# Designs tried in a protein design chat: VHH binders against F-box/kelch-repeat protein At2g24250. Part 38

Target 1, 374 residues: F-box/kelch-repeat protein At2g24250, of Arabidopsis thaliana (Mouse-ear cress) (q9zuh0)
Amino acid sequence: MAMKKKISTSSIMPDWSQLPEELLHIISTHLEDHYFDAVHARSVCRSWRSTFPFPSSLLRQSYSLPAFPLESKDLCCTLEKVPLFLFRVLTPPDAADASSEYFLGGLGQDKSNDHVELPSPLQCSVKVNVPGTEPILMNMLDCQIIPLGHKYRLMIGCNPEEYSAAFLPLNEQGGGGEFVALLDCTDLFLVLRSTEMRWIRLEKPSTASCKELFTFRGRFYATFFNGDTFVIDPSSLEATPLTPHIDSNFLVPSGNEELFLVKTDFLRCRVSRLDEEAAEWVEVSDLGDRVLFLGGHLGNFYCSAKELPHGCGLTGDSILFTVGSRNVTYPYKYGVHTNKRKAEDNINCWRSSRENRVLFRNRYDPVLSFRVER
Key: E = the ipSAE of ESMFold2; O = the ipSAE of OpenDDE; V2 = 0.75 times the mean of E and O plus 0.25 times the DockQ between their complexes.

## First folded at step 13 (VHH; framework vhh_8fcz_2)

Design v5 (from q6 with A33K Y113P; at its last look DockQ between E and O 0.51; V2 from the best seeds 0.00; counts 0 for: pae E 3.3 > 2)
Fold by OpenDDE, look of step 15:
Structure v5 (fold): chain B 374 residues (1-374), chain A 124 residues (1-124)
Amino acid sequence: as target 1 above (374 residues)
Amino acid sequence: QVQLVESGGGLVQPGGSLRLSCAASGFTFSNYKMNWVRQPPGKGLEWVSGISGSGGSTTYADSVEGRFTIIRDNDKKMVYLQMTSLKTEDTAVYYCARVTKYSLWTGRTYFDPEGQGTQVTVSS
């Protein structure tokens, strides 16, 4: 009985670094519309990185603005448009606690002259600069990059302090269109119109601190810690209060399609979508493939679960809510029964199962890293 | 129809106290932040105090901070203003109101004018 030696065909991953340059050039011309593929291509090796330019669409755009009117000092002011992405980093299989780590932030070109040649097993790795830490090599193999939109930051001064700002383009004309920028300061708002190119002081519509400033469908939205919420017309600078007025609420824009209101007492959540035609909030029990992120320093945002790797622990129709300043976020699902109060619990709400949690590891604007714990 | 009916005003000496009441009807009361505003003689409307829909958050103008307390009862659809340590400068017609609009440019707050107001006079 001849023991058939199972030739373990060790699937020798081809050395892609040896791909002919001519072919790389051909491939590069076909990736112009696929900027994420270009990012992956750049992670293969030095030669690939040299052949595949960093996509310009992923670069941070900066706008020089007039000096910030702070007392007697003309501080330089730069508006930065930061593209935001969610991506997963796969930990090496040998790492016992193979917890899926996710990162939220911008993608940037490594400006370091040290084009480190990555060893073959790490050929799909990217050097990542996390604020406050040394650059780390991240394996981008099988990494999915999910676009989340853009965040605008206003950098003021030589030691740039970041201010929360909302930016609204008034015309889609590429590279120099009209815009309105609204800046949240401690005691006031500042507005800059492209036509005037000067900062104008505005009164805040609330006495509370501003929680979040964002744009949705051509209007500014401002939320405050006391529950005040306003929609602000960019031309007239008139603010209209939104109802219902509640102490703890979150607004989450889903692109240009939907605006969600999440009401929470930390134990339970109710979700509504804005019907603009009816000027009413309509309660929803389903978010589809959407995952909402609430309570973070980066503001409220969403992603599509379809873009997440299978088995990552995140599923559609979920809310990840960060409670306070804690590094722990809980997932909320609709209609989840909590063991202790079966009989009295209104199941028609979003609740945390407490079985799973998301741990934020680093909170560095604009990069947020978190781990899904099962 | 939205209705706001103020009561509780009167004549009081400096240092005295009054409690104003406002009865609301015609809208979902708990969905709205309620405010007290006042109009002093010969002056425009000024914001005095606000309370969130749930009643969990309250705000006050600097001029009345520490002296006035705003409270609401959503079951009764009532909002109250407890005024203490009254000053002559507090003399005004007081209105209960919802905010309809705020101008960031001018700093002007627009209120629903549904109420008739209640007169508060502080005089020695």
Scores: ipSAE 0.681, ipTM 0.865, lowest interface PAE 0.4, mean pLDDT 79
Fold by ESMFold2, look of step 13:
Structure v5 (fold): chain B 374 residues (1-374), chain A 124 residues (1-124)
Amino acid sequence: as target 1 above (374 residues)
Amino acid sequence: QVQLVESGGGLVQPGGSLRLSCAASGFTFSNYKMNWVRQPPGKGLEWVSGISGSGGSTTYADSVEGRFTIIRDNDKKMVYLQMTSLKTEDTAVYYCARVTKYSLWTGRTYFDPEGQGTQVTVSS
């Protein structure tokens, strides 16, 4: 029998599981503004777990919906609200390669208790499932964590991959649970309104396949592979061509505040924002602290990079394409030159910066996993 | 004031050709996908063709694909419909439209007319 020596880390740490509950309540009061500190506190022992509730902003919520009609075989249908995070694995300050590892995906409470196999009182870990590989176990204290909001997923017979869906919560009761969901089913749309709780068949406004389906400022947006783009009112279900009209590669909502248009031939790209009052697309050269992620399985989205350290390779004011079969890419930045000596280069566009190489380990559901090399 | 002026219709024989024109004024022309819509005698409106604001993308109803060509000139603020191999079923009043609506309930196209249209009659 081959035996591996293992040095227990628990023999050098205080037994925090023995703290009186009175002191735990004092500590709990100081953690209410620090979501991941609460998660770490819950991993210490049963007493701490009972005292520190799982943060509601990190809960993966599931809602049962009416059965999905498929060829007279009604399938189970649930809606998941999945909080999304960008994890940056912290590197030792003296690391020679200066690479950064990133994981982007949803986080949820595991019914098996994520820390059962790691009995360290102050160690907290998350299992990251990358299809086709062994699960990766990451210590959350070794990560910088950036919240990205949440993503809705429709689970139809437990297989969401072949259906595009958009979920629009209606704030009619101040967030009281009214909603409309729009689902792309190849040849037609299906709509579900919370006021009726019944899937209703709708015609598509284009004969081409639907490319993207998302929400912005209380309306649905549907983009088609033939270049059609429609804005759909959730109440009337009238579809109107997006105006001003554009030939679009990517549309990217930034919350309900901005809608960005990115046009690219993957050599260069141009970015515009929608000015609805002026009825124009306004070219932009500055995304602020935003990093745009385009074309991946999580859709088109942005993240704020205010919390990322300078020089980490994923900084604000950049665009990262996650679409395509290549596992190597570069972030795009505005105004970079293609040649050191070409003074007449057109720099009024976004180009690959070539400063930070991105190596994708996984682009497929459920996690975007990549490494950035300087 | 928004105006669309259609012209170029007329009487032609089956198999003939005709080019419709639409002159636009009173709005930023390149901001709109432009469409041709027609109304056959005694029937509702049907969408015929559309062209993107830049002119880089064109779409056609199945009934006219391969026979009709939509073209735009943003400098002159014009949109055209080149019709060939005309059939008696193409007889209609043709309208140029900048804003159309599509009902997901019925699959019908709607628009608010901004011009008088131009009559195309295909008959022996």
Scores: ipSAE 0.415, ipTM 0.700, lowest interface PAE 1.6, mean pLDDT 73
ESMFold2 (binder alone), look of step 13: mean pLDDT 79; pTM 0.795
OpenDDE, look of step 13: ipSAE 0.657; ipTM 0.846
ESMFold2, look of step 15: ipSAE 0.239; ipTM 0.559
ESMFold2 (binder alone), look of step 15: mean pLDDT 79; pTM 0.795

Design v6 (from q6 with S52R; at its last look DockQ between E and O 0.70; V2 from the best seeds 0.00; counts 0 for: pae O 2.9 > 2)
Fold by OpenDDE, look of step 13:
Structure v6 (fold): chain B 374 residues (1-374), chain A 124 residues (1-124)
Amino acid sequence: as target 1 above (374 residues)
Amino acid sequence: QVQLVESGGGLVQPGGSLRLSCAASGFTFSNYAMNWVRQPPGKGLEWVSGIRGSGGSTTYADSVEGRFTIIRDNDKKMVYLQMTSLKTEDTAVYYCARVTKYSLWTGRTYFDYEGQGTQVTVSS
């Protein structure tokens, strides 16, 4: 009976902190195009952080714009492009609490020249600034980083008042080429064309306050608190109303592929996609691998479930709706049978699933932190 | 099929009042701003008044401000134009029109559909 010695291959994770500087340098040169890898690398140890520069692609790009016409003072006007990410903190598999923590928001460079020894083991190369709170250090070594896109903010003056803004590049060169910017002001829209570099006043297509400005497939979209939604042509500046006008509508762009309209009564959701050619909304029963995030302070987002680790509690073909007043997010699935369903319930809708609870921990701009509990 | 049917027009003396009605069908009425436009004899179309889908906001041409009132009933799918202190210059065919586009640059409103119209004649 040959006792098979279970060679516990204690996978001795090599101490990567002991990697020679020469090798680190070589690695750093090869990671220049992989900004997420660079962030992870910077999180290994101090020597790695020193060798790997903070990725420029993660920095907020700023555009100097002409002074805001509504203000008497030549206030500096800056448009910022803020990259948005979903962060998942990986909990050790042994951690009894099957809960995953997520952070939704932007990344900031820790400019603190202060040799403040970051408390071990959190060698945070990225600082999250929360207004009114101490900076949150995240262990990025064990963090999954998922890009969600970009948000644009307009900063005006020394006390930056943030205005909702949409930025539309007109050429393939992105932010360095020709662009049109649309800004939401209290009583009017302002538009800036890069070729003219002057603010133009526009009448709002709605009397309600603007809720959100965003871009999709080369057009501006404006949503209002009264449910009004408009698509605006950047060239002609013609606004076309989009129907239906329903309370509690959410628009979420899925990249450049599809624009979704989600209608919710908290218990049920209806999802439609925009048919641009027909100018009609078509009902959708399948989101594929897409997870939609709705109702957050950062706006509406999507991510691919493929980018999410297995067991994270989030699956494709799902909607996460955040109810701001309750600080709770509800998952919706299509055709979910709940035991309590009276036989008459139309199964052909998106319904709230009680299987997963998402609890918000901290709500601060630009980062939303939440925990997914199974 | 989108249908708009105007009614309520007629002959009235200066200073008189009329109420126009428009019945809408074939679309989700509350999703669309509704407008009244008019065409005076020998002139082009002129915008008169508009009301948003929710019924919360109304606008008027300067020429009719304070005299005309636009109201909508989303349950009945009706839009109304109460006209008071009518003038001879208000003589026109009045149309109910659905808004499809706004020019933020020019302020121009575009309509995709209008009814057959109702004749309003203001004469002594």
Scores: ipSAE 0.039, ipTM 0.423, lowest interface PAE 2.9, mean pLDDT 75
Fold by ESMFold2, look of step 13:
Structure v6 (fold): chain B 374 residues (1-374), chain A 124 residues (1-124)
Amino acid sequence: as target 1 above (374 residues)
Amino acid sequence: QVQLVESGGGLVQPGGSLRLSCAASGFTFSNYAMNWVRQPPGKGLEWVSGIRGSGGSTTYADSVEGRFTIIRDNDKKMVYLQMTSLKTEDTAVYYCARVTKYSLWTGRTYFDYEGQGTQVTVSS
């Protein structure tokens, strides 16, 4: 009590900001395949940020194209590759709320002259523009970020167009650089082949408006609001009918591995996969770890439920319809509503679950925003 | 494999009516748009009418519009051609055809017609 001992204890915590550059290079080679790990590494300190490049997979890329024939001005025309992501906001470990907040959309840059430079780590933030609401600034470190693929959009000058676009690279290994681009315009398709670099007008194979245009395994696919669906060969530009003609169906590529057909009357869902060799649809009984997002303005996508934490409210074998006007819905799960033991469950179908409530904050361009409650 | 069987042809007077039938089997019928095509004596094939797989969208050649009606029944896997106000120029062998491809370049429809056809003869 009368004696006061001065004892210094040294910190055993590593000072990662002092790591030699040679070791930083070794670390950087191990991060190249992990989308946001490089972004997080850049937030450690100025030395790490200057050493680690911003990952190219998170940047938008553009392809210069000839002047667009449907526009009266001779402005530059580019096809922009927009990477798409699902953001899940991380909750504190002691939070009482069991809900999970999600944002789905593409990353964009703020291209204004009044943009102020932000210090690190705020440079690892994203601004979410929800219509009619103050923009939300989210730190990427507070989010789990799941890549969903990409979409192409046409830019005339600096302005985006609403046209659906598909881009198919050709001969990537043997003669890279060649490509075919296909656009859905108001009443027609436009095609551009890199060997000619000019837009050519095409006839549509359906009288209905085109609903979605995408690529799968080296071919274009077009779906229409009347249910017509076609596979289009990029060389011959011949369209072959693909799906049964029904009022409601969705085509969902699962990477380059599978193409799923989801048929629904919004009472039941049936899912089939394409057997390309047999030219037939084969019903499936499960989606594995997939969570499907169907009907939104950004198209149809999936993510792996293995990338989602247990108890977050989204699990495998799930379908979430993002189309419609109601702000409350439930995902579809195989057999959950009617139980597999019933005779009606002998048919491979999906039924709405009422256990995981989904509340949409925004379903309109530019971002899908929703909360999942358990 | 794929089978298309036409029936209902016959001899009819000008101004008369006739209904052709096509029974389809060996493929998923509702997936395919179906056409009627005809071959007049000594001439090549002529497109007559088409109907989409859903049955809601129909098209007709100018020479038959207003006189012919194409109908499909996906449950029975049948396509019909109801013909009225028949003219001697309508004399032909009529075939039921399945659309196989569309050319985006030309808008041309490619199809197969594996049936034997059914003869329609319009004479006074």
Scores: ipSAE 0.321, ipTM 0.634, lowest interface PAE 2.8, mean pLDDT 73
ESMFold2 (binder alone), look of step 13: mean pLDDT 82; pTM 0.829

Design v7 (from q6 with S52Y Y113S; at its last look DockQ between E and O 0.79; V2 from the best seeds 0.00; counts 0 for: pae E 5.9 > 2)
Fold by ESMFold2, look of step 13:
Structure v7 (fold): chain B 374 residues (1-374), chain A 124 residues (1-124)
Amino acid sequence: as target 1 above (374 residues)
Amino acid sequence: QVQLVESGGGLVQPGGSLRLSCAASGFTFSNYAMNWVRQPPGKGLEWVSGIYGSGGSTTYADSVEGRFTIIRDNDKKMVYLQMTSLKTEDTAVYYCARVTKYSLWTGRTYFDSEGQGTQVTVSS
């Protein structure tokens, strides 16, 4: 036990916890535009934490809704927007470790603010529960934090429901707070328009269970376990097929700019982008700086490799499947050659790169946890 | 240009069997659900059967359930309707149709690019 790890540099670097309150307020006003800088400032000490407000953009935003029509109780109904982040554990420059650790999950404020050490994603330390192990307390100062988007969930009373939800803001000009919400329920969809504030029951366009429900360029998209996929216009509520129908398909919006379709048998895959003008899928061999994460319990998303350092094990133009039975995988890349005589006729697809081995520690709890080896 | 060409109709006695075919072109066939609809003499269109893109799910009108089978072959871009135990009430022109939209309000299904149809006549 060599407790020389505590490196105190107070003579070289001032003790920022002693900064006068007046100066802290000045610093606080300059951090408003950069919410992760505010989170890091809150981790300096208790004095800074009490001075710098938790950024409201990181809070779970809630929208009050009319009473839920499928429940006979008069419980409050809210739609909660849960922001999602990829956390990369910072590695000291001289570390011998050849791997990078990653966590994916929500970050928000705990409802209880009475505890000294909150096991909550709302504070400077995040409690990570991996089944069969002791909980890990992760310090936010030790992480790079990369935003990935958000997930909507329905709250009836104080409890989340198992309903998939999509939320479409109608604020084209940044104005009025209007929206449309679409919920997947057992045998039907429910829609709510903020201009009417009442739930309307809708028929589903497929006999299978809905797999995913999301938005892209002002429309809803619904995928089903039988492979059906539909585009739903929020105004007319007409559903147009957006196929193809195969054993495994993944739809991945890249913001509002592109919608990717990944078709795979997990040996090979092909990627296409939607050409809305032609109503066609156009095959692509290049994802740019995108890393796609497909099939996890939190859905499909992408990360820009511009936000990742060289040599961290994740690179652009790649696909990482987070679904499957195996806890070990590799990113998929286009044009990987197997060095077999006839295998070169298969290079016009995406397949395992056999580079940067990925080990999943947890895929099914509230937090996706994995390591990437160099 | 979407094209659907029906064939395989004819004259058959009650209790007989026929297999209708529909050749599709001008669209990505596996992306669309396909239906058979029919028009009995002097009546409007009546939905008969439907099949989803890869053939995993099929639906039938109550009047034909258990007697008709819808089948698709995505490689050949073909839809078939295998009809057995035919009745005089099955006499109609049969059309193949591509499903283009669903109304979530009503459950109504919209079709486009119907062919000329194929006549099925069940008569002693």
Scores: ipSAE 0.075, ipTM 0.489, lowest interface PAE 5.9, mean pLDDT 72
Fold by OpenDDE, look of step 13:
Structure v7 (fold): chain B 374 residues (1-374), chain A 124 residues (1-124)
Amino acid sequence: as target 1 above (374 residues)
Amino acid sequence: QVQLVESGGGLVQPGGSLRLSCAASGFTFSNYAMNWVRQPPGKGLEWVSGIYGSGGSTTYADSVEGRFTIIRDNDKKMVYLQMTSLKTEDTAVYYCARVTKYSLWTGRTYFDSEGQGTQVTVSS
């Protein structure tokens, strides 16, 4: 009985740390246009990190703005463009738990001077920046990076009070063009035009507190806690109310393509897209390749399912709604039959799917972290 | 087509009461804040009262605060204005209106009124 020695072909992962520096340099030159690959490269080992610079495209761009008129002190006002990413922690294929963990945040540059010998595996980590919190070190070797776009933040003074702000470039040519900034203050809006470089006081269209300011297709959008929503023309500064006045409404811009309104009662969702020409919301039953993320502290955002790793448990045409109070995320699919619900339920709605459990693990508050369990 | 039809106006003595009604059609009524505006003789439009779609929040002009009450019935697509302690200065054509635009510069609210209005005359 010849004991077939199962030669466990230990797939000896090549020690990439032994790659000659000359080759690393060559590789680094080719990764200049691939900023995510550069981030991964920096996560291999110390030698790689030293050879591959942190991608400049991932750095926060800052714009110096005039001081706020409301404060007597010449407080430095800086507008920051903050890139947002979804990080997926890859689980080994052989892992018993096929769950995927996701983190939402920004990438930060590792300051070379922090000689803090971080224990392995943190030596190969990058800093994930969450506003208002200490940076989190994350090993990027086993992490997929999904770009989600960017947010603008206004920093005022040394103690950066975060104000909700929206930034609208008026010229296509990026960082040097004309722009309009809209800032939410307690009692009023402030607007800054690049041509004037002066903050101007504006009246708010609602008596409620502003929930969010964002931009979509060259316009400002303002949502309020009372359910009020307005579109604001950046030139005329006229606000048009968008209906409906529903308490549980989420607006989600999908790039420059569609603006979605999601109404939810936690059990069901209705999704509408904005018809700008008609100034009407049109109900939709299909999001295409889009996954909508709602209710998180980082705001509402979308991603393309194509950008998601295969097997991550998330598919297009999905809504993930996070209930902040419970730290529970609910997935919604259109027309999903839940076994327990009587045939009489209108299937023509977005319903919570029990197929995928999304668990929020606030491991890194305020970073949104969630696990998708198959 | 958006339609707003006002009714309930009339002649009343000072201190009297009237109830105005507005029937709405041609739009999702519950989605819109409804307002009453009035046009006194020889004057421009004046905002009187507003109510949000859910009916949970109401606002009033200072001149009518405590005397007027705005209510809505979303099922019937109706908005009402209960007017009490009417004064001669309340004499106006009253219109039901939707908010269409705000000027952030001036704070001016623009209204869309498709109705003919209802005449309220307060006279001894």
Scores: ipSAE 0.372, ipTM 0.656, lowest interface PAE 0.8, mean pLDDT 77
ESMFold2 (binder alone), look of step 13: mean pLDDT 80; pTM 0.817

